# VHH binders against Imidazoleglycerol-phosphate dehydratase (hisB), part 29

Target 1, 187 residues: Imidazoleglycerol-phosphate dehydratase (hisB), of Pyrobaculum calidifontis (a3msg0)
Amino acid sequence: MSYRRETRETLVVVELVPGAVAQVETPIPFLTHMVETFLFYAGLGGRVYAEEKRRLDDGHHVIEDVAIALGRALDQLIGDRSAVARYGWAAVPMDDAFALAAVDLGGRPYWVVKAKLPNVAIGGYPLPMFPHWVRSLASEARATIHIYARGRDPHHKVEAAHKALGLALRAAVSPASGVQSTKGVLK
Short names: E, the ipSAE of ESMFold2; O, the ipSAE of OpenDDE; V2, 0.75 times the mean of E and O plus 0.25 times the DockQ between their complexes.

## First folded at step 15 (VHH; framework vhh_7sr4_2)

Design g4 (from n2 with D50Y; at its last look DockQ between E and O 0.01; V2 from the best seeds 0.00; counts 0 for: pae O 12.7 > 2, placed apart)
Fold by OpenDDE, look of step 15:
Structure g4 (fold): chain B 187 residues (1-187), chain A 123 residues (1-123)
Amino acid sequence: as target 1 above (187 residues)
Amino acid sequence: EVKLVESGGGLVQPGGSLRLSCAASGFTFDYYEMSWYRQTPGKQRDLVAYITSGGSTKYGDSVKGRFTISRDNTKNTVYLQMNSLKPEDTAVYYCATREYEWTGDTYEVYDYWGQGTQVTVSS
């Protein structure tokens, strides 16, 4: 599954391959690492490439566009959602940090991120962009995503959250028999 | 059909330079990546460098600082400037392109390869 997004600000290419190793390249080192982490624990490989044509802010566009592209690629990968578990969750500790993520692939976009993050950048990644990244991912993947992260170290919180989200997604996309809805249909 | 024709290969002494060219034709789409790979007999094909449609470049670790990939869109040609050549750079060098096609709901990816050009670095 391959998806390309190009704007005046960025170029993003996403190719998702279940069970493969992910090759991720972005102009923001921490973003690269977080996407690698997310995809690794999601059991998704392939290629994520992002470049900035114009950098008018602190990586806002590339972070957002990577999330958008990933979400769209995931939506495509998941398909009509008739053969997936739909739900997934995971809790991940990372030293002082603890993160819980839950995913519903029911077709309704929604996001909740509960994480106290300072207004600083790590590896070029403005931490306040993390909720925005999750929002964009959830929206484009047509998924409900809940993330709770606690701890003292913001790096650990964000990374634990990406691990948890990956694992939750992995569970949610796992094979299942029949539509996982009492209504018999999903959006 | 996309056609890639490499040129510029040959024999050179260690420390010498070569400039490879890849003339491309038959592109169907406006968006593509151009790459150089190299391969020695019995070994896997390794990425040397690529250049994206946005102009970003990536290099293999072994060639960083020595090789430069560039593109002339007016000539539909990608170049690989190879400086400070070493014996271990000896290989068949392949030009490649990746095209993206929107199908209405996803992108299909098409890879094309040239026939390769021999580069030999020897004293």
Scores: ipSAE 0.000, ipTM 0.245, lowest interface PAE 12.7, mean pLDDT 89
Fold by ESMFold2, look of step 15:
Structure g4 (fold): chain B 187 residues (1-187), chain A 123 residues (1-123)
Amino acid sequence: as target 1 above (187 residues)
Amino acid sequence: EVKLVESGGGLVQPGGSLRLSCAASGFTFDYYEMSWYRQTPGKQRDLVAYITSGGSTKYGDSVKGRFTISRDNTKNTVYLQMNSLKPEDTAVYYCATREYEWTGDTYEVYDYWGQGTQVTVSS
């Protein structure tokens, strides 16, 4: 389930192992924390390694490339989607914050993030990149992802959203019999 | 809910000084940019000064060198020190902050305003 993505700007290596502990290393502390959180609640471990060859855009390349690599690895890990529940959702509180996430593994990529956030960087992570991270993950995992988060503290909101997304994905990949589509096929 | 309460306005002679305060609540203040705007009747609100979460500042051209924006994160308060006041500085001064929401391929801006405090500069 290993996936390697290398460009002139970044290197990302992802290996996903269901049920294992995640070992995550990136040059952006908040990204590391969010990926660890997401994988933990998704029931996935293994390794995620990312490095910057050149810092050009406040970490934009690294944040996006990690989402792309994770999405590709998830698509490969899931494989034939006829044996999964397809839909998953979760609601997660974190102090003042509350997040909802919903995932459809039907094969049509789409994303919606409804979270009011300040334009600030937390732990080296520009918060405007959070919706882009979700977009890239959804696109490469061939999934529709909706996230809704409210609260007073932007760190709590984004973290709760990652917890919810992990739990939603875990539910969506759970075993089920038969194709979960009124059209009789996914996509 | 976001709440911003301005104070410190009043009547002052040309060349005088005032210090405006804005008490903020309902959000984790340290992460938010804060700004002061001013408005005269019949005109749009104009940016006076802006301060980032990290303390970097920007000023409108007409107030550079005369006004200073600052913040105290321990008191959830932003200030505007107004020196060398001129009659054209007469306005209602508003404290503001904003949020952004990225959805799909668009985003929306959400501005949050105080009720304002009147500053009047006249002989």
Scores: ipSAE 0.693, ipTM 0.864, lowest interface PAE 1.2, mean pLDDT 90
ESMFold2 (binder alone), look of step 15: mean pLDDT 81; pTM 0.785

Design g5 (from n2 with Y107W; at its last look DockQ between E and O 0.95; V2 from the best seeds 0.77)
Fold by ESMFold2, look of step 15:
Structure g5 (fold): chain B 187 residues (1-187), chain A 123 residues (1-123)
Amino acid sequence: as target 1 above (187 residues)
Amino acid sequence: EVKLVESGGGLVQPGGSLRLSCAASGFTFDYYEMSWYRQTPGKQRDLVADITSGGSTKYGDSVKGRFTISRDNTKNTVYLQMNSLKPEDTAVYYCATREYEWTGDTWEVYDYWGQGTQVTVSS
C-alpha cells in the first residue's frame, strides 16, 4: 500500500506494511517522531519519506502533505471496508497528559480535535498545525476522527494524542466479518 | 489549573523604579508566551509587554525604553522591570498567558490572568 505525492513545495512517499517496522524521514524532527509514534501504535511499518523542494513557510506544507499521503495510503490499505472492525478507540496517558482518540472507518470524513495548545514550535513543528494534520489525515483516509487531549505539557498532550490515534486506528483496521453498519452498507 | 500570581507592586515617586514578578504554575512554563497588561479604572486592559517562549519581546509604545520584560524558565517566573516611572503608569498590572483551540472553523483564544498588582506613581 503505497502512495507518492509531489507538488511544487514537497515530495512525499508512503508505503504502509502491516506488522513491519516504520522507517520515517522528514525535514521536521518532531513530525518524524510523531509519525513514527503513530505508525508504531497503529501496527504499521514500511516507509514514510518527505522532503521540502522549497521552504515557503515554516513547515506547513510538509506537515499537511505527509498527512494527505498517509491518509491516501491508509484508504488504499483499508480497501474493502466491510472486512474491518470499523470502530476503534484508545485512551493514553503520558505523565500529566491524557489523550482519547476514536476512529470510524465507515467512509465519511470528519474531524474533531479538542486540545488547548500554546502557539509554539516544538522540534520545528508549529503546534497549531496539529489539528490541520488530523483534518488532512481524516479527509484522505475517509474516516471520522475525534481526538481529545488534556494536560499541563503541550508536548506530552500532542504525543499522547498520536499514540492514542495509532492505537485507535489499529483497533479499527482489525479483521472482522460482515458489514459493520446498521444500514447494511458503508459510505 | 493555570495559576499566575503577581507581586512587586506598590507606591513609587515619579522617576522611580519597580520590578514586578509573576509566578506561574499549572502548565509547562517554557512553552508559553507570557505578557504583562495594565488597566486603569473604566478602561480596557492595555498590552505593556510580551515575551515569547523563545525570548523575543514586544512593548507598548508608551513604555518602550523604560520597561523590560524577561523570563526565568528555571523559576517559572516572568518579570517586568519598570524604570523612569510616570504618573500615567499608575494602574493594576496583570500577568497573562494564552492557549488556542481549533473549533473546526476558527481558533478560540483562552486568556489566563493573574489577580493583578497595584502600581501607584504619585508626585
Scores: ipSAE 0.680, ipTM 0.860, lowest interface PAE 1.1, mean pLDDT 91
Fold by OpenDDE, look of step 15:
Structure g5 (fold): chain B 187 residues (1-187), chain A 123 residues (1-123)
Amino acid sequence: as target 1 above (187 residues)
Amino acid sequence: EVKLVESGGGLVQPGGSLRLSCAASGFTFDYYEMSWYRQTPGKQRDLVADITSGGSTKYGDSVKGRFTISRDNTKNTVYLQMNSLKPEDTAVYYCATREYEWTGDTWEVYDYWGQGTQVTVSS
């Protein structure tokens, strides 16, 4: 599945291919690494390309727009959700850090990010943008996402969270027989 | 567990100098902004100085030109060099750092404090 998003501020192209290797290019090194990590553990490859047409802030728009584009591409990939497990979760340690992620592909956007973070940028990525990135992803993927991360190193917290989220998504998109709802329908 | 331990306080005469130290542990020091606050009994705690992870500094108006905040990431320590001390500088000085967490609609702020060190400026 391919999705292109272009605004006055950014250009983002996302091509998702299950089982392939991901090639990610963004103007924010840590964002690039986090998206690579997320897609790798999700079992999704393809291409993610982002560029800034206008740099008016600290990377807020490119981070947001990458999440939006990824979410929409994922939504397209998942489809009507009649043949996926719907639910997935994973817990990942990274040295001092521990992250738990849970995903519901039920069609309702919602997000919870429990992670105490310093107001600092790592590799051009303002850490306070992490909850916003998750929000944008969840909203556009029409998914419920819960992330809990703890530890001493904020780099490890955020990276562990992306690993856990990837694994949780991988489980959630796994094949299943029929709509996973007692109502028989999903949004 | 975040731990901050201040030291270097004491009694000095007006015009004297002190150097406070704060030893940090339980978090990756290099990523965190560090601050010094001071408080007298019955009054609010006031910001004295702040230093970002990148080394940018800011100071309270009453201490500008007299106090210098610095950090040594190899020792996980933040310092406060206090020169030209005045009686009004008398207070308990606290080292602090801060984290943020999104609640869904607002940012919650988590402050971590040391036990404080007494600074007394008196003739």
Scores: ipSAE 0.737, ipTM 0.879, lowest interface PAE 0.5, mean pLDDT 95
ESMFold2 (binder alone), look of step 15: mean pLDDT 81; pTM 0.785

Design g6 (from n2 with T103E E108T; at its last look DockQ between E and O 0.95; V2 from the best seeds 0.81)
Fold by OpenDDE, look of step 15:
Structure g6 (fold): chain B 187 residues (1-187), chain A 123 residues (1-123)
Amino acid sequence: as target 1 above (187 residues)
Amino acid sequence: EVKLVESGGGLVQPGGSLRLSCAASGFTFDYYEMSWYRQTPGKQRDLVADITSGGSTKYGDSVKGRFTISRDNTKNTVYLQMNSLKPEDTAVYYCATREYEWEGDTYTVYDYWGQGTQVTVSS
């Protein structure tokens, strides 16, 4: 599945291939690493390419637009949700940090991110943007995402969260028989 | 657990100098902004100085030119060099750091404080 998003501010191209290796290129090193990490543990490969056509902020637009494009590509990949497990969760330790992520692919966008972080940028990535990235991803993937992260090192917190989210998504997209709803239908 | 321990306070005469230290633990010090505050009994706690993770500093108006905040990331310590001390500088000085929990367009602030160290400037 491939998705192209181009605005006056950014160009983002996402191609997702289950079971393949991901090639990720963005102008923000830590964003690149986080997306690589997320896709790796989700069992998704392919290509993610992002460039800034204009930068008027601290990477806000490229971070959001990458999340939007990934979400839309995921939504397209998942399809009508009639043959997936729907639910997934994972808990991941990374040295001092611990992260728990849970995903519902039920078609309703919602997000919760509980992580205490300093107001600083890591590898060009403003940490305040982490919840916004999750929000945008959840919205465009039409998924409910919960992330809880704790620890001493903010780098470890955010990275553990991406690992956990990837694993949770991997579980959620696993094959299943029939629509996973007592109503018999999903959005 | 975040822990901040101040030291270096004491009694000095007007015009004297003191150097406060704050030893930090329980978090990755290098990523965090560190601050010094001071408070007198019955009054609000006021910002004295702030230093970002990148080393940028800002000061309260009353201490500009007299106080210097600095940090040593190898020791997880923030310092406050106080010169030309005045009686009005008398207070308990607190070391602090801050975390945020962002929720969309809003956020919750979490402040962490040391126990404080008494500075008394008197002739």
Scores: ipSAE 0.823, ipTM 0.907, lowest interface PAE 0.4, mean pLDDT 95
Fold by ESMFold2, look of step 15:
Structure g6 (fold): chain B 187 residues (1-187), chain A 123 residues (1-123)
Amino acid sequence: as target 1 above (187 residues)
Amino acid sequence: EVKLVESGGGLVQPGGSLRLSCAASGFTFDYYEMSWYRQTPGKQRDLVADITSGGSTKYGDSVKGRFTISRDNTKNTVYLQMNSLKPEDTAVYYCATREYEWEGDTYTVYDYWGQGTQVTVSS
């Protein structure tokens, strides 16, 4: 479950392996940490590699391109959604912070991120890019994602959100039989 | 809950100096931009000075060169050093910070204000 994305600005390589340990390398330390966290709690490993060819926008391209590549790799990995639970959610505390994530793998992309954050970069990661990362992931994974985060520390809020999203995704992909829709089809 | 408490206001003579302090709690101070605003009755609050998380500063035109904003992250405190005070500097001074909630390409700004401290420069 491999995906390679190469543009004029970035190169991203993603390989997803259920149950393995993730090897994540990006030029943005906080992005690396958040992707490692997300994958760990999702029960996924393998490789995520990203590099910048040109740094024109404070890492905006690489953050978004990693989400796109991950989303496409996830869509491929999940495959036929008739064999999964479809819905998953998790609530995760991290010190002062609390995050709730909910995922619907029904095939309709949508995203909501409700987190009040300062306009600052943490570990090279501009926090305004966090909702964009979620948007790109949801779009390419063909999933509806809701994230709510509260707390005093923005690092903890965003990290708790990634933990919650990972756990929610893990629950949503858990085995189940039959299409999980009263219509008998997803969409 | 975000809480901002200003102190250090008072009555000063023209040409004098005064240092305002703002004690902050309820958030991890280091990550937040902090600002001072001032307001006279019947007018909107005007930006006096701003300081980013990284320490970059910005000043209103009428105070540039006379006022200095600074922060002490170990004390969760932002300061405003006011020198060469003039009668037109008379106002209530507010400490402020803000958060953002991004929704696609738009966002909502959430402003947090202290109670204010009166600065009066005698005429």
Scores: ipSAE 0.716, ipTM 0.869, lowest interface PAE 1.0, mean pLDDT 91
ESMFold2 (binder alone), look of step 15: mean pLDDT 81; pTM 0.789

Design g7 (from n2 with G26E E108T; at its last look DockQ between E and O 0.78; V2 from the best seeds 0.61)
Fold by ESMFold2, look of step 15:
Structure g7 (fold): chain B 187 residues (1-187), chain A 123 residues (1-123)
Amino acid sequence: as target 1 above (187 residues)
Amino acid sequence: EVKLVESGGGLVQPGGSLRLSCAASEFTFDYYEMSWYRQTPGKQRDLVADITSGGSTKYGDSVKGRFTISRDNTKNTVYLQMNSLKPEDTAVYYCATREYEWTGDTYTVYDYWGQGTQVTVSS
């Protein structure tokens, strides 16, 4: 599914195609790499295009707007939540790092990111924006997302977290029948 | 877990110089800002100098112009060159770094300290 988001500061276009290869282009190299990684492990392709119309911050607008657009596109793609497994999780190592992600597609947004990181930018990406990226994705996808990461290298920790989140989402959207709630309803 | 080991402290005459070293391990040093603090008995730890991952520096007012912080990312080491030492520079000097854990709009700071090295400026 597809979503276009245009503000005075950014333009973001997202098209999600299950099973395809993702074409990702953003002005922030590390963001491009992380989105490619997330989509690959989620089993999703298509297009993610983002540009800055004005350079006013350290990439805060574009990082957040990509998460918003992806979340909206995911919400549209998932559609009726009664046909999915609802929960998904994955644990992924990457050299020294280890990340765990868990996703609940029940419709209530929430986010937790437990990763100790330095306050630094990697490839144009301020690491404090990673939890904010997860928050925006969870909010717009109407999902609860938990991420835990440990290790010695911040790049590996964040990358492992994106791999884990992709795999967790892939599992959560897997086909299932009936509402996956003891209350008989989601929400 | 971050490990920091200071060295180079000692006894020096007023006007003298010392160079402190801090060996860092158990983390990818290049990404982290590093700091030196000092503490005298009964007082809080005071910032002496700070250096970012990219090499930008900041100094406490009482040491500006006399102390220089530097880093060597190939040796995972941060240095403090102390010149024109005064009796009021007598303190335990600590190497430090920090990590952050963001929980939305708030965060927790995790400080990591070395064991400290004593610097004594006396006649």
Scores: ipSAE 0.705, ipTM 0.864, lowest interface PAE 0.9, mean pLDDT 91
Fold by OpenDDE, look of step 15:
Structure g7 (fold): chain B 187 residues (1-187), chain A 123 residues (1-123)
Amino acid sequence: as target 1 above (187 residues)
Amino acid sequence: EVKLVESGGGLVQPGGSLRLSCAASEFTFDYYEMSWYRQTPGKQRDLVADITSGGSTKYGDSVKGRFTISRDNTKNTVYLQMNSLKPEDTAVYYCATREYEWTGDTYTVYDYWGQGTQVTVSS
């Protein structure tokens, strides 16, 4: 599955291939690394390419637009959600950090990110943008995402969260028999 | 939770100098902005100086040119060099850092403070 998003600010191309290796290129090194990490643990490969057409902010648009494109590509990949587990969760330690992520692919977008982060940029990535990235991903993937991360090192916290989210998504997209709803239908 | 411990306060004469230190623990120091505030009894706490993880500094108007904030990430310590001290600089000086916690699309700010160190400038 592939998705192309082009605005006045950014160009983003996402091609997701289950079981493949991910090639990620963005203008923000830490974003690149986080997306690589997320996709790796999600068991998703393919290609993610992002460029800034206009640099008017501190990476705000490219971060969100990458999340949007990923979300839409994931939504396409998941399809009508009649043959997936729907739910997934994972807990990941990274040295001092601990992250828990839970995903519901039920068609309702929602996000919760509980993580204490300093107002600083790592590798060009403003850490306060992490919740916005999750929001955009959840919204466009039509998924509910909960992330809790704790620790001393904010790099470890954010990276552990991406690992956990990837694993949670991997579980959620696992094959299942029939619609996983007592109502018999999902959005 | 972040713990901050100030030291270096004391009594000095006008025109004198002091160097305050703030030692941080239980977090990765080099990722955090660090600040010095001061407060006198009955008054609000005012920003004296702050320094980003990258070393950018900002000062209150009343201390510009006299005070210098610096940090040593290898020691998890932030410093406040105070020169040309005046009686109006008398206050309890606090070290601080800030975190943001997000829930949904909103966030809560957490300010962590030391216990403070008394600085008294008097002839």
Scores: ipSAE 0.400, ipTM 0.757, lowest interface PAE 1.0, mean pLDDT 93
ESMFold2 (binder alone), look of step 15: mean pLDDT 79; pTM 0.768

Design g8 (from n2 with T97V V109I; at its last look DockQ between E and O 0.01; V2 from the best seeds 0.00; counts 0 for: pae O 12.2 > 2, placed apart)
Fold by ESMFold2, look of step 15:
Order: C-alpha cells, then structure tokens, then sequence
Structure g8 (fold): chain B 187 residues (1-187), chain A 123 residues (1-123)
C-alpha cells in the first residue's frame, strides 16, 4: 500500500508491507531511527520517505506529517477490524528505561503519553514532539494509544516507547475471529 | 533517584568570591538544563542562573555580570562562580533540574532540588 502526502513544507511517501523489511529515510536522524524501530517491532516493512522543502520550523512539520501518513496507511492496511484481536500491549526495558504501551483498535482515537523528559532535541528531534507524534498517529489510525515510560536516559525512554508501541500494535492486529466487543460491534 | 548535592557555601566579606558546586546523579546529565536558585527567609525562591545542555546561559538581573554558571558534563557537575558579592546575595542556594510531561500543547513541570547551601555575605 502506497500513500503520498505533500504540503508546502514537506513531502512524505509511505508504503507498508506486513512481514517485510522497512526502509526509512527522513531528514531527522532520530525520527528515522524511531520509525525504523516502531515498524520493525510492529512486523511491518516497506518504505517511509520524508523530505523538507525548507527547514525553518525545527522539524515540527516533518515529524507530524510522518505520523499522519503512517496513521492513514495503518488504518487502510488494517481494514476490516472484525478479524483482529483489537487489544495489544507490551512492556519493554532498555537499560534502566522501561516503557509500557497499550493499543485499542476499536476505532475511537485517543492518546495518553506519560513520560517525563527534558526540553531538548535529540538527533534533530525536539522531544516535546514525541507526544504530538503519538497523537497524530492515534488520530489517523483511529486507535486509542497509551504509553508510559520511565528511566534515567531520555533517548532510551523514547526508544523503548517506540519498541513497546510496535509490539503492542503487532499484538493488536493479530488474527482473531469475530468482533472483539461485548456489544458485537466496534465504537 | 535524582540526587543533587550542593557544596561551596560559607561566610564571605562584601566584594569577595565563592564558587558553588552541584554534583548530580540519577539521570543522564548531558541532556538536561541545570539551574541555580536562591531563597531568603520569608521569600520565594528566585532564579539565579540557567545553563542548557548545549551551554547557553541566562541570569537573573541582580546577578548579571557578577555570577557565572558553568557545567562539566564529564563530572556531572554544575558550578556557580559568584564574584563581587553583596549582602543582598545572602541566601540559601539551591541546585535544580527540571523535567516536563507534555499533554498535547500543554505540560506539567517536575522540579528536583538539592538540600541547599548557605551563602552569607557580612561585614
């Protein structure tokens, strides 16, 4: 599946292929690393390509536009949600860092990120954008996402969170029969 | 646990100098902005100086030109060099580090403090 998003500030191209190797290229090294990590643990490959038409906003638009494009591609890839487990979660340590992620694919978008972080950029990625990235992904994927992360190192906390989110999503999209709701319908 | 341990306070004459140190542990120091605050009895804590992870500094107006904040990332230590001290500088000085928890476009602030070190400037 192929999705292209172009604005005045950015171009983003996303191709998602379950079970394949991911190729990720963005102008922000830490974003590239985090998207690679997320896709790997989600069991998704293909291509994520992003470029900036100009760099004036500290990467805010690129980070958000990648999340939007990924979320839209995920929503399309998942398709009919009556054949998936719906809920998934994972807990991931990374040195002294620990992250927990939980995903509900029931169709109602919502997000919660609980991670205490410094106000700093890592590899060109302003850390305040991490919760915004999660919000945009959840909104466009029509998913409820909760993330908790703690530890001493902010790089490890955010990376562990991306690993946990990938694993949680992988579990949530696992095959299952019948709608996973006591109401017999989602939403 | 985040730990901040100040040292270097004491009694000094007006016009004198002191150097405060703050040893930090429990977090990856290099990523964090570090600060010094001071507090006189009966008053709120006032910002004295900030230093970012990249080394950029900011000072309170009453200390600008007299105090210098610096950091040594190899020792996880932040310093406050205090020159031309005045009686008005008498206070307990606190080292601080700040974390943020963003909730969309807003955030919560979490400050961590040392126990403080007394600086007394007297005739």
Amino acid sequence: as target 1 above (187 residues)
Amino acid sequence: EVKLVESGGGLVQPGGSLRLSCAASGFTFDYYEMSWYRQTPGKQRDLVADITSGGSTKYGDSVKGRFTISRDNTKNTVYLQMNSLKPEDTAVYYCAVREYEWTGDTYEIYDYWGQGTQVTVSS
Scores: ipSAE 0.712, ipTM 0.871, lowest interface PAE 1.0, mean pLDDT 91
Fold by OpenDDE, look of step 15:
Structure g8 (fold): chain B 187 residues (1-187), chain A 123 residues (1-123)
Amino acid sequence: as target 1 above (187 residues)
Amino acid sequence: EVKLVESGGGLVQPGGSLRLSCAASGFTFDYYEMSWYRQTPGKQRDLVADITSGGSTKYGDSVKGRFTISRDNTKNTVYLQMNSLKPEDTAVYYCAVREYEWTGDTYEIYDYWGQGTQVTVSS
């Protein structure tokens, strides 16, 4: 599924293809790497392309808009959610870091990010933007996302979190025999 | 009508160079990707090089460092500069354009292909 988002600040194009290889291009190297990592472990390929039309901040808009576009693309990909497992989780170690991610594709947007991150940028990515990225993704994907990451190295924490989130999402979008709700319906 | 016309192919000796051109017409080039693929009889079509609207490029592993993809938007033309050609580069080379169209809620993708141009590298 493909989605386009264009503002005065950014242009983002997302095409998600299950089982394919992801091609990610953004003006923020660490964002590119994190999105690649996320999609890889989610079992999603295709293309993510982002341009920064106006550089008014330290990558805030491009990070947010990429998350928004990814979320919307995911929402479209998931569809009416009648044939997916709905729930997924994964725990991923990366050296000193450990991350746990859980996803509910129940149609209600919610996010929890527990990660102590310093106010620094890695590869052009302000680390404080990570919770914001998750929020934007969860909101637009209409999903509940919980992420807990601990460790000493902020790079490892964030990357482990993206791996865990990808794996959790992969599980959540796995085929199921019917609507995974005791109510029989999902939002 | 969408049209892609490849040119520049031919016979060249190993170590030689060729420059392929693909003239595109009938497109809007606001949001696009242009690619070169190659195919030999009985085998799958493989990506040789890709260039996005933003100018970023990607190359197949076998051609990295030897081939260069570029574009001239004023001419709606994509080029493939092929240097240090090898016999294994022999194939039909196809130009491809991916165009994006926003429909209001989705971004539709349209793929177009040229007819191909033969490149033969032989002593």
Scores: ipSAE 0.000, ipTM 0.220, lowest interface PAE 12.2, mean pLDDT 90
ESMFold2 (binder alone), look of step 15: mean pLDDT 81; pTM 0.787

